VHH binders against p49116. Designs and how they scored, part 266

Target 1, 238 residues: p49116
Amino acid sequence: EGPLLSDTHVTFKLTMPSPMPEYLNVHYICESASRLLFLSMHWARSIPAFQALGQDCNTSLVRACWNELFTLGLAQCAQVMSLSTILAAIVNHLQNSIQEDKLSGDRIKQVMEHIWKLQEFCNSMAKLDIDGYEYAYLKAIVLFSPDHPGLTSTSQIEKFQEKAQMELQDYVQKTYSEDTYRLARILVRLPALRLMSSNITEELFFTGLIGNVSIDSIIPYILKMETAEYNGQITGAS
Short names: E, the ipSAE of ESMFold2; O, the ipSAE of OpenDDE; V2, 0.75 times the mean of E and O plus 0.25 times the DockQ between their complexes.

## First folded at step 15 (VHH)

Design z4 (framework vhh_enristomig; at its last look DockQ between E and O 0.07; V2 from the best seeds 0.00; counts 0 for: pae E 13.7 > 2, placed apart)
Fold by OpenDDE, look of step 15:
Structure z4 (fold): chain B 238 residues (1-238), chain A 119 residues (1-119)
Amino acid sequence: as target 1 above (238 residues)
Amino acid sequence: EVQLLESGGGEVQPGGSLRLSCAASGFTVSDNHISWYRQAPGKQREWVSTIYTGGRTNYAESVKGRFTISRDNAKNTLYLQMSSLRAEDTAVYYCATLSEYLRQFGDYWGQGTLVTVKP
């Protein structure tokens, strides 16, 4: 039984729409977010252990943790995405909604707090200078979380999470031997992910989706996509 | 508001040609990667072609050499020139950016345009 992750799982390259417009409209934001979502889910699919769990379990896991994976992706790709600019644009769009009395005061507060939490989380990760390997392992730990309700094969999921944790520990020990507490500092960031509302995240980044379309409802379709189809659509890779 | 409207579908004989159009509004086609998809009866949706922002194109193996994706920036319209059509090309054809793909794939189906290849 080999390692959970390989070097191929470390690469996480997000391609942004180009050129960046002067005004970040809802489409640009949604397109950018969609690319990140696809990239994140495609990454998960590329893990043999993930595949081994079967389609039903895979879908359930991603439904449970997509917000966390997405948020880690935001943190990891913050520079490439110009996340601060995107968030500022989102706030500006929200202000328009506020002026039109489309949102309650309480909802506005919730949304603004969520944006703040996202920004703070990403800043905290940047301060820690998390590298690609560490992000990969953190995503794996988040992905293979056995504590979500309704999951099957929880024992197997737990084993995979343990493997992810062990491999992260080994990597940190080897790469950052001078920093004895780096692993702990990294892991203590994970609870912040679960404080973030998936509903609000969806509202902020995916408002371009029409009707009753939800990320939860789309996840099964994304996971069924072929790798060639995905690559052909967004990466330009032949 | 982002909208994509497909047109140009119809019935054609095997070996024939057809040109599909995708009129975009609410975003600039040349600034986005935009793709054609198709859904055949009783089959899964499949990717057909993509034109990238830089003008590079990509095609599914099944349509390589027969289909050509292009765009008119002035008209903000995407095209799919289909030639040497086969029965297996029969499908409803859709155009979408990735985000639009998500919207369409998530139980929201646009009109699309039907292509029927039969004698």
Scores: ipSAE 0.262, ipTM 0.674, lowest interface PAE 1.9, mean pLDDT 89
Fold by ESMFold2, look of step 15:
Structure z4 (fold): chain B 238 residues (1-238), chain A 119 residues (1-119)
Amino acid sequence: as target 1 above (238 residues)
Amino acid sequence: EVQLLESGGGEVQPGGSLRLSCAASGFTVSDNHISWYRQAPGKQREWVSTIYTGGRTNYAESVKGRFTISRDNAKNTLYLQMSSLRAEDTAVYYCATLSEYLRQFGDYWGQGTLVTVKP
């Protein structure tokens, strides 16, 4: 009953760690990415429809889609994050890892392909000039995806996704009435998100190339955190 | 469960040296990326240095060439050797583990050790 999202769900302001080092490093990248992850999780749990699904369903749903939400966040915040500079720094670290015999050639190829796909996705979203309302509904569509394995309440999740799709359609038609095909252009970008590897995202943004961090293991704790603690994690103040 | 205890802070004259220690318990330092941060009065915490599980090190530009991070796996202890100290280095210094960063970020900071560089 009522709209799926309100204006408070459109605001998505990422604050970067300060100061930005002249030579980007794994720790600056990981803190920047952690802030985006926490911001994305805070966004998801603030949605009344998400709250209505119950705690076990919420955890399962976010575990299934966190990488898609994170990737949309990267695209939305690409300019404030200086994402192209971050990705260039990651490429430099990969070359150093080859010199130190820490990565195989097959792994390097996989990681480079993923970086290229990520950059192309972000570029395509920038070319479409996706606005904050459109990003919010795209995130809702990927969040309420009923076809992930192991989910309960699939029928209710599907209804919420359909509602997000309808509200996006209404917004686009009202705001971009002169562009009949804008909705279709936006929606065809979404399948690329399912092909992004959460494993490689963790390696790129959340750890060095050695010693992986499992985002899956921390999602239940992030979803249970108090709002004040979330704000501390997002800004680095605690 | 996880505990980090910083020590070795104190007052020094400009150009002086200190070595900070971070004794870890509840996890193995060699299995984790582990870092030093600092926080000056009225400022946000800023990253100083990291040592990775493979032994590589990295430094913030403001300390590069003056600070050296190291670890002793047998003692489960992280070190920060600080040289050529400046007034701008005055801060509370913290160690933190990267592998626990996201889950319990505030809970896995040590209590900090104060470094004061005299004017």
Scores: ipSAE 0.000, ipTM 0.159, lowest interface PAE 13.7, mean pLDDT 79
ESMFold2 (binder alone), look of step 15: mean pLDDT 81; pTM 0.823

Design z5 (framework vhh_enristomig; at its last look DockQ between E and O 0.01; V2 from the best seeds 0.00; counts 0 for: pae E 14.4 > 2, placed apart)
Fold by OpenDDE, look of step 15:
Structure z5 (fold): chain B 238 residues (1-238), chain A 119 residues (1-119)
Amino acid sequence: as target 1 above (238 residues)
Amino acid sequence: EVQLLESGGGEVQPGGSLRLSCAASGFDVSSNHISWYRQAPGKQREWVSTIYTGGRTNYAESVKGRFTISRDNAKNTLYLQMSSLRAEDTAVYYCATLSEYLRQFGDYWGQGTLVTVKP
């Protein structure tokens, strides 16, 4: 069997709305987040191993790990997104909600802590200077996690995760041979992803999704899109 | 508050033309990728066209050469000029940014505008 990832899976280019508005409103934030989410899901779909799992299984995987993938995407695209500015804007919007007494004190604390965790995670990844290959493999490791409840084909998922880990190890050894412990430093960041609430992430970045629409509910639809539709909506490559 | 409101639909004969409008509020159409979608009775929703930031456009194969997407920045409005209309173009037409698309695709449908192509 060939490698899990190829060079084509390393490219992860997020295009932001342009020009950037003077004031980052809820739409800008939600649109930016939606683009990232879309890009992340499209990336997952581009992996042959992901396709091989079948629609039901791969949908379940993405439902389980979308927050982690999204967060890795935030870290990877932090500079292009001006993530610090976006987060500051989110905080400002939250302050309005606080003033209107729409949130409990406990909820405010949870949300602020989540923002802090996001910032710290992204800063930590920047400090490690994670490159595009490493991000690709980390995303694959997160994607092919067999330990989520309710998954089918867990043995196969585990094999794919192992392949991702091995390929990452090989890459790091070859590229960063002088840094013996780089792999370990990178991998120990993954647990931080699971400390983050998908619900809070959704609230922060996708508040513009009106009604009872959830990321969980839309994931199956996104994954069912035709390739031509994907390309037509985002890149126009078709 | 962000809103997209479709209009311009109606009944037209095969071979006829129709111009749809999508009035946007709460964001700038020129700074976003905006798409037209349609859903025919009993059929799956389908992508029709996109105008990207910068003005580049793309079309589904089924409408290439017949439909033209454009925008008026001053009016903050998106347009879909449809020509050589066919019976199979009969559908409710929606406009959306990606975030709006996700919202709509997630079981929320705006009003849309109905296009009926009938003899």
Scores: ipSAE 0.435, ipTM 0.762, lowest interface PAE 1.3, mean pLDDT 89
Fold by ESMFold2, look of step 15:
Structure z5 (fold): chain B 238 residues (1-238), chain A 119 residues (1-119)
Amino acid sequence: as target 1 above (238 residues)
Amino acid sequence: EVQLLESGGGEVQPGGSLRLSCAASGFDVSSNHISWYRQAPGKQREWVSTIYTGGRTNYAESVKGRFTISRDNAKNTLYLQMSSLRAEDTAVYYCATLSEYLRQFGDYWGQGTLVTVKP
């Protein structure tokens, strides 16, 4: 048994495609997002508690929470990704499409609201100065969420989530002993993740990666990949 | 090759119902995000609804609660069930594999089927 996460699970280093293009384009955005997705999935499957749940449960958990993990990854890596620049480029593109008579107002409004929610979430996490240990525990709390519909083994999942919460509490109290409310401030950010639309995330970040397939359909493949293949996807090597 | 064929359009009275079909060949509707669009006379083409590979659906606000997108994977066919039709729903309806918000368009676009709601 032992701790849910070890220090090796805290490392989360995203390497961006190089060089950054003069003008941001869909290919750069999709490659960057793909690297983050594979890094996030590699992180999840390296956790012994996750491995212990079995293949069917693993697939169900990741299908239920991949967008939340991805959004936490976006917040954690927002500076190295230049996420604010990416989102601004998308907003400009949407506004140009209105003027060129190509997009409906309803859809644009939905996408713009999602972008603003994502920006607000990332800004709130940056303002709290969330560190790498805290992100790792938050990701574990999100991963081992027992309340998603269709899950089996929910009692064991709940126990792992409680363990992640305990370890986060211990870390925060030890490391930030003079900030009485830090744990509460961190945890109240999590419900915002459930408000993020997975289908809009796919449209913003993944439409050029896979064509018209959804992330849900590739999750079983991603979870079964060999480590060497994973490393190629994370770094973009071929 | 890929082909999308819309059908089921016609004339209806206000408050009536129609079911549109989009028969696909050359790709699987189960493996792709597929959308309905419409273009009223003298107006811009607008997005109506999308069904995603996993079965999730999304709708324009102007049709939410009145239209239902669905598919039959065995028949490789997409449907749009329209109810409570209004005069402003009069348009040519298109089936397509594209997203309007990023100028990203799929290679596939049908010929359209006309829906006319009489005043």
Scores: ipSAE 0.000, ipTM 0.193, lowest interface PAE 14.4, mean pLDDT 81
ESMFold2 (binder alone), look of step 15: mean pLDDT 81; pTM 0.819

## First folded at step 16 (VHH)

Design B1 (framework vhh_brivekimig_d4)
Fold by ESMFold2-Fast, scan of step 16:
Structure B1 (fold): chain B 238 residues (1-238), chain A 121 residues (1-121)
Amino acid sequence: as target 1 above (238 residues)
Amino acid sequence: EVQLVESGGGVVQPGGSLRLSCAASGFTLSRYDMSWVRQAPGKGPEWVSSITGSGDVTLYADSVKGRFTISRDNSKNTLYLQMNSLRPEDTALYYCVKGGYLPWKKTFDLSSQGTLVTVSS
């Protein structure tokens, strides 16, 4: 009945750890990534359509798409995160590890391919100059994906995805009326997200999580945690 | 005034069990996620487990998963930690903390008394 997303869902403000260390380390990268992951999941849980699907469906959807949602967040927040600096530091570490024979060549190859895919994706989004409204709807399209294995309520999920697609189309056609092909250029970027390994994303960005918890275990926790406490921490993070 | 009082610690043999309690006062427990944090001699604080305000979802450090169970009774304003299959490395002062799992929050209010758990032969 109402729009799928409100203006509050367009606001996506990442608060970074401060100060940034002189040399990037696993803890800084993990904390930065964790803040983005929590922001992304709190964004998702705030959507009335998402809430309407119920707890079990919400958990299944986010477990299936968290890597796509997180990667869109990395692209959107690339400047705030100094993502290029983080990725350069990771690449330098991997190159040194190859020389020292600390990691297998196959593992390093997989990780390097992932980093290159991520850089290419973020560069393509930057080149297209994707705005905050477009990011919000792209995240909604990814979130309400009915085609993940094991999902229930797939017809309802598909209806919400179609609503997200319709509202994105309306926005782009109104805001970028002179750019006939913009929507098509934006949408064809989405399949690349599914080619990126969630296991490699977890290895790159979430090593050093307090308690060595898995992303799979943290997802239902974030989706059900008390919002007042999360908001209190964000306020205290200036 | 927010007050947290831990109890239930003691000395046990490896493989033993203990049930820790945390009595909360000065706030409504059900409105907050809660955590257990421990500090071993000579080490910094280590997060152990968190539970949502409703009690619906729990989260555990990998080191305790499958052995510890966090729970709450919001009607009694009390948090619990059931510890099974205890190991010498579980020896620590255990604190309950107002607040859930936030991986960027590295400091905890450990001003409460805590409860000492010693696992030794």
Scores: ipSAE 0.804, ipTM 0.915, lowest interface PAE 0.8, mean pLDDT 89

Design B10 (framework vhh_brivekimig_d4)
Fold by ESMFold2-Fast, scan of step 16:
Structure B10 (fold): chain B 238 residues (1-238), chain A 121 residues (1-121)
Amino acid sequence: as target 1 above (238 residues)
Amino acid sequence: EVQLVESGGGVVQPGGSLRLSCAASGFTFSKYDMSWVRQAPGKGPEWVSSITGSGDVTLYADSVKGRFTISRDNSKNTLYLQMNSLRPEDTALYYCVKGGYLPWKKTFDLSSQGTLVTVSS
């Protein structure tokens, strides 16, 4: 049966758009976020256990959890992305929208609360100094979530989630043997991912796709697209 | 040498239908995602639709979703675009392109002839 994840699944390298503009704009933010989304989906589709669930289950599963995978990716790639700078640019854009009376006060409050939750999540992961193996297994736990409404094949998904949890536990116990409570401190961070709205994430990071495609429609495409063209397109953007 | 030859364009009234074809040669057609891209007079190219190499998954721009259907016949190395409920805004030169949809892709190889679609009342 072997391990759920191989060493190749630990590698997670985001290639940022080049060149970086003098001032961050919607296009740059959307491109950066889209690259991270594609990286996250290609990571998921490369897992043999995920492939074994079949196309329909794979699509339903990722549609349910893409926001959690994306947020974990934001935390893991925060330095590469200069995420704090991106979030500051989004806040500035929202402040302009407030002054131009384009959004209701209630909507602005919801969006600002979402940004705060995202910042707190990323800060907590940074303080815990989560490593590449831990991120890989946290993503696997999130991906193989059997409890999303409308899912089928939940027993097999639960089996893969439990395998991810077991392998994470084994890794943490061996690597951080003197820190008895590290695993507990990591796992209690995960419920916060479910409290963040996928609709608000889409609005904040994927505004440049609005009018073209939705995240819901692009997901099944990413999961089945030819890998060679995707790899070719990211090679020159480092 | 990659060659793409579009056909099936014409003049049609609003609400009408057209079926575009693209004959591909010079590469292993079934191993590549394919796209339709259009260019309206005086405007830049606009991505319309993509289909995976296998044909299993399709993707559409919001402006054409529910009206256009992309398909392919890998045995004939041919890509299709069925266009229904055509609108004046659909008037453009239509190109088939080797490769799928990537949100950050800024340029398309439009060196082929394309096929002209005119929707006029």
Scores: ipSAE 0.790, ipTM 0.916, lowest interface PAE 0.9, mean pLDDT 90

Design B100 (framework vhh_brivekimig_d4)
Fold by ESMFold2-Fast, scan of step 16:
Structure B100 (fold): chain B 238 residues (1-238), chain A 121 residues (1-121)
Amino acid sequence: as target 1 above (238 residues)
Amino acid sequence: EVQLVESGGGVVQPGGSLRLSCAASGFTFSRYDMSWVRQAPGKGPEWVSSITGSGDVTLYADSVKGRFTISRDNSKNTLYLQMNSLRPEDTALYYCVKGGYLPWKKTFQLSSQGTLVTVSS
C-alpha cells in the first residue's frame, strides 16, 4: 500500500575519512570503502520490506548482492569519494607490487580488467546523470532479487522487486516526462553489475580489514549491529 | 559513568582453556555492541571479537576464529570470552570495550585494568 522506499531511503550521504592524506594509501582506501559498505548495508536494513523477510533471508540476500550494491554506491558517490583518484592510487599500488615482485602477473591482469569494467560502469551512470531517487530504486531492484539459491520467501521477494520496478517507472515517467526512453537506458545498465567479481572487489577495496575479517563474515554483523556507535562515528556526535 | 571490570585471566599451558568475564555498568548494556581487545607485551592493541547488542551475531579476528567464543548475558550486564586451544601468541592483557567492530576505528579507550592471560610452556 505504501511506497516501498520512503524519502529517508533516498538520502545516501557518505562521510569520508578526514582529513584526506597527501598520499593515498591502502588504509585510507579500505576505510573509505568500508564506510560505503556500512552505509549501503544500513540503508538496506532500514527498509521495512527488507526487515519483514527476516534475519536469515536478509543475510542471504545481502551476501548474494553486496557487490552490486557496493558498485552502485561507488557510482553514486564517485564525486564525494574522488573515485578516479582512489582508482589511480590502487593502480599505482598494483604497479609498485609488480616492481617489488609481490603479486603474480595473472592476478594483476584480473584486477586491472576489473578496474576498467568499474570505470566504464561509473562513466555510463554519470553520462546518464542518474539521480538519488533512481539510485535508491536500482539498489532496491538488485537487493530484492528472488533468484538466488537457498532463499526462502521467494514469492515475497519477487513482489518487492516488482514494486521497486513499478515505483522507479512511475518516478522516471513523472520526473523526466520528455525522455520517453530514459527508463530503458537506465535498466539496460544493470546486467553490467553481474560482470563485477565480488572476490576482486574485496581484494581491491577490503584487503587488510582490521582482524583480517571477510566480507561474508561482516555482512550478518553489520545487518544486526546496534546503530548508536555507527551513527556517532558518521555524524561525529552520539 | 561507564565502568568495565574484566576477570578470569590466569596462567595456562598451550592447548588450555580460560573463560573471561566483563562486568559492565553505567550504560544500557543491551543497546551497545561489545568487543574484546588484547594488548601483548610491547605491542599495540589488537581487536579480537565483537558481539551485537542482542547477542544474535558475532565477529572474530581470523587469528582466533574457531578457538574463541564471545557471548553476553544482558540480564546480568556481563560479557564473556571462552578461549580454547590457547597458544603462546595469545599471551596478552585482555580488555572488554563498549562498542562493536568498525573497520575505521583506529584507537580503543582502554580505561579498565584488563585481565592478564599468560600461555607458557
Scores: ipSAE 0.809, ipTM 0.919, lowest interface PAE 0.7, mean pLDDT 89

Design B11 (framework vhh_brivekimig_d4; at its last look DockQ between E and O 0.72; V2 from the best seeds 0.78)
Fold by ESMFold2, look of step 17:
Structure B11 (fold): chain B 238 residues (1-238), chain A 121 residues (1-121)
Amino acid sequence: as target 1 above (238 residues)
Amino acid sequence: EVQLVESGGGVVQPGGSLRLSCAASGFTFSRWDMSWVRQAPGKGPEWVSSITGSGDVTLYADSVKGRFTISRDNSKNTLYLQMNSLRPEDTALYYCVKGGYLPWKKTFDLSSQGTLVTVSS
């Protein structure tokens, strides 16, 4: 069987809403996040191994791991998204909500801890200087995770994950031959993704445009939608 | 030319039902996701529901989920919207639209006539 990923799966170009407003608002943040979510789901659906698992398994996998894929996408696209500026705007909004007694103190603490964890994760990935090939394989390892509850076909999923791990190992050894510990340093970043709450991610990034629909309901739609309109809206040729 | 002709609107009491139809021509219907969009008097357009080209997957705005059902018949090039448990806030001009749901898409092609739904007691 051929490689799990091809060069087409390494390209991950996020297009931001334009122009960027002088002051970030909930709508800009949600539109930016929605573009990343759609890009991540279209990336996943394009993988032949993913297609081979069938529609029901595809939906179950993505429902289980979408937050981890999204978080990897945030880290990969942090600079083009101006993620640090977005997170600062969210923190400022939360501080205003405290002053107006709109949220419980315990919930706000929980959300702030999540923001800190997200920022730490993105900073750690930037310090490691993770390249596009490494991100693509990390996303594949996360996508083909057999240990989420409620999944079927777990043995086949595990085989694809092992293939992603092998191909990442081969890439790192070839490209970073003098850095013995690079693979290990990369892989130990993955457990932090399980600390991210999908509920809080929805509240932080998706209350604007997608707040009208749930992530759980939009996932099977994105996985089955016709691609011609989507591609025309973001590229016109890609 | 792309043509979309809506029908089935009317006046109904709260709690009532209506079934909207949309006859499509001028494009390969089965190769396009389709949507219903509504515009209440004095308001901007509001996305209501979308369906994939194959008809296998549907998506609904939270305001209509559980009450409205979108469907399509690709052999007849026809899109449908079954509206149950209608409320006064559902009063609007309803348009069928070529294309699916994209959160960043702010404009809709509402050049068709639409079909008026009025929910009034």
Scores: ipSAE 0.718, ipTM 0.894, lowest interface PAE 1.1, mean pLDDT 88
Fold by ESMFold2-Fast, scan of step 16:
Structure B11 (fold): chain B 238 residues (1-238), chain A 121 residues (1-121)
Amino acid sequence: as target 1 above (238 residues)
Amino acid sequence: EVQLVESGGGVVQPGGSLRLSCAASGFTFSRWDMSWVRQAPGKGPEWVSSITGSGDVTLYADSVKGRFTISRDNSKNTLYLQMNSLRPEDTALYYCVKGGYLPWKKTFDLSSQGTLVTVSS
């Protein structure tokens, strides 16, 4: 009973590091990405259905889908992040690395393919003009994915995913009543998220983490950390 | 007023062990993540480890992972750092800090006295 998501779950406000440097560096990119990761994890942990699954299931789910949640967050916050500028800086660095022979050609190709897929995804979402409610439900569909290898209690996860799908359908039908095919156009974008490498995302965005901690280690910490300090740093976060 | 008092430092040979303590007062200890931060002579502060308010999740800097263990006793308002297999590069003034791991947090409140750890033969 009650909706899966409330209006508080639609609010998704990223606070960027200030000021933006004239030339982007690994520390600025990592800080920006970390703020988005923390915002995404705090968004997920605030959902009552997610809390109901329990700590072990919560950690397993987020470890499996963090890259998909992060990529949706990149698309949603692309303007506030100046994501195109960040990706251009990364591309420029890779072009220089080719000339200086600092990275293997195979690795550069893999990273460039990842960046192109990321740009294509973000451009497709922008072209569809995905709103805040639609992003919230797409993130919920991704979060409550029962089909990741190694998950247990998949039937309960599937029920929450179905509830997210139903509520998205209801929202789109009411808000975009004249666009009969909008829901289908939105949903067919989701499989592309599964093709994005979490290892390449970690390398591109999280190389400068303080203490060189891994994403695998930080996830259970973010899910269980006290909120007072975080809320003091991120005004207006959900 | 928030007060943090570190203790347990000393001189130890390489491979030795020390257990640091931090007595906290002036805030609801159990509702705050806590961290250990160290500062070697002539260097800036380095984050070492964090623990959630409940004590059930911990994080470690890669440089200390597997050697150090952070823990807390909320009934005593005390934070601990068990340091094993100590190395000369672990030599630093160790600080207890109110607050956990936030990758964008650029400054630590090092207003407490700290406790000195010296690893030498």
Scores: ipSAE 0.839, ipTM 0.933, lowest interface PAE 0.6, mean pLDDT 90
Fold by OpenDDE, look of step 17:
Structure B11 (fold): chain B 238 residues (1-238), chain A 121 residues (1-121)
Amino acid sequence: as target 1 above (238 residues)
Amino acid sequence: EVQLVESGGGVVQPGGSLRLSCAASGFTFSRWDMSWVRQAPGKGPEWVSSITGSGDVTLYADSVKGRFTISRDNSKNTLYLQMNSLRPEDTALYYCVKGGYLPWKKTFDLSSQGTLVTVSS
């Protein structure tokens, strides 16, 4: 069989909403996050191996790993997104909400720890100077994870994950031959993604979704929506 | 030219049902996601539901989930909205819109006439 990923899967360009507001409001944050989510999902569905799993399996797989994919996307697009500024804005909004809604101290701690973990992960990825190919393979490894509950075709998923890992290894050996432990340093970052709550991520980034839909509900739609409309809208066209 | 013509609106009692239709022309219907949007008196447009071009996947606003059903017949270039368990707050002018759901989309092309749904006792 051919490679799991092609050069077309390496390209991952996020277009931010324009213009950037003087004050980063919930709407801007949500739109930015949503664009990233859509980009991530469209990336996934463009992979032939992903398509081969079938609609039900695809949906289940993405539902299980969307938070990890999204987080990798945040790390990859951190500069374009001005992620540090977005996170600071989220914290500020959270502080206001805390004052108004009387959130429990435990909940506040959980949310703040989540934000810290997210920022730490993105910073760690930046320090490693992960390139586009490495991100693509890491996303594939995360996407094709067979250890989520309720998945079908786990054997096939595992096979795809192994293929992603092998291709990543080959790439790193070829591109970074002088850095013997680069692959290990990269892969050891993945467990951090599993420590992040999808629920908290959804609350922080996706509170402003039109219609108050859940990420769980929107995932099947993103995976099956017509791409022409999305492409027309993502460039900033109203 | 894109043309959308809504129908099926009317006056209904709370708890009642209506079925809206939208006849589409001027574009390849099956290649476009479609949406319903409504506008209540004195309020801005509100997204209600979307359906993919193939009709395989649907999405609903939380306010109508479990009560409304969006569907389409690509052979007839027609979009439908089955509305059950109607509430007074569902009173609005309903528009058929070319295009699917975008999480950040607050403005819609409401160039069509729409169909009026009134829920009152």
Scores: ipSAE 0.887, ipTM 0.946, lowest interface PAE 0.5, mean pLDDT 93
ESMFold2 (binder alone), look of step 17: mean pLDDT 84; pTM 0.847

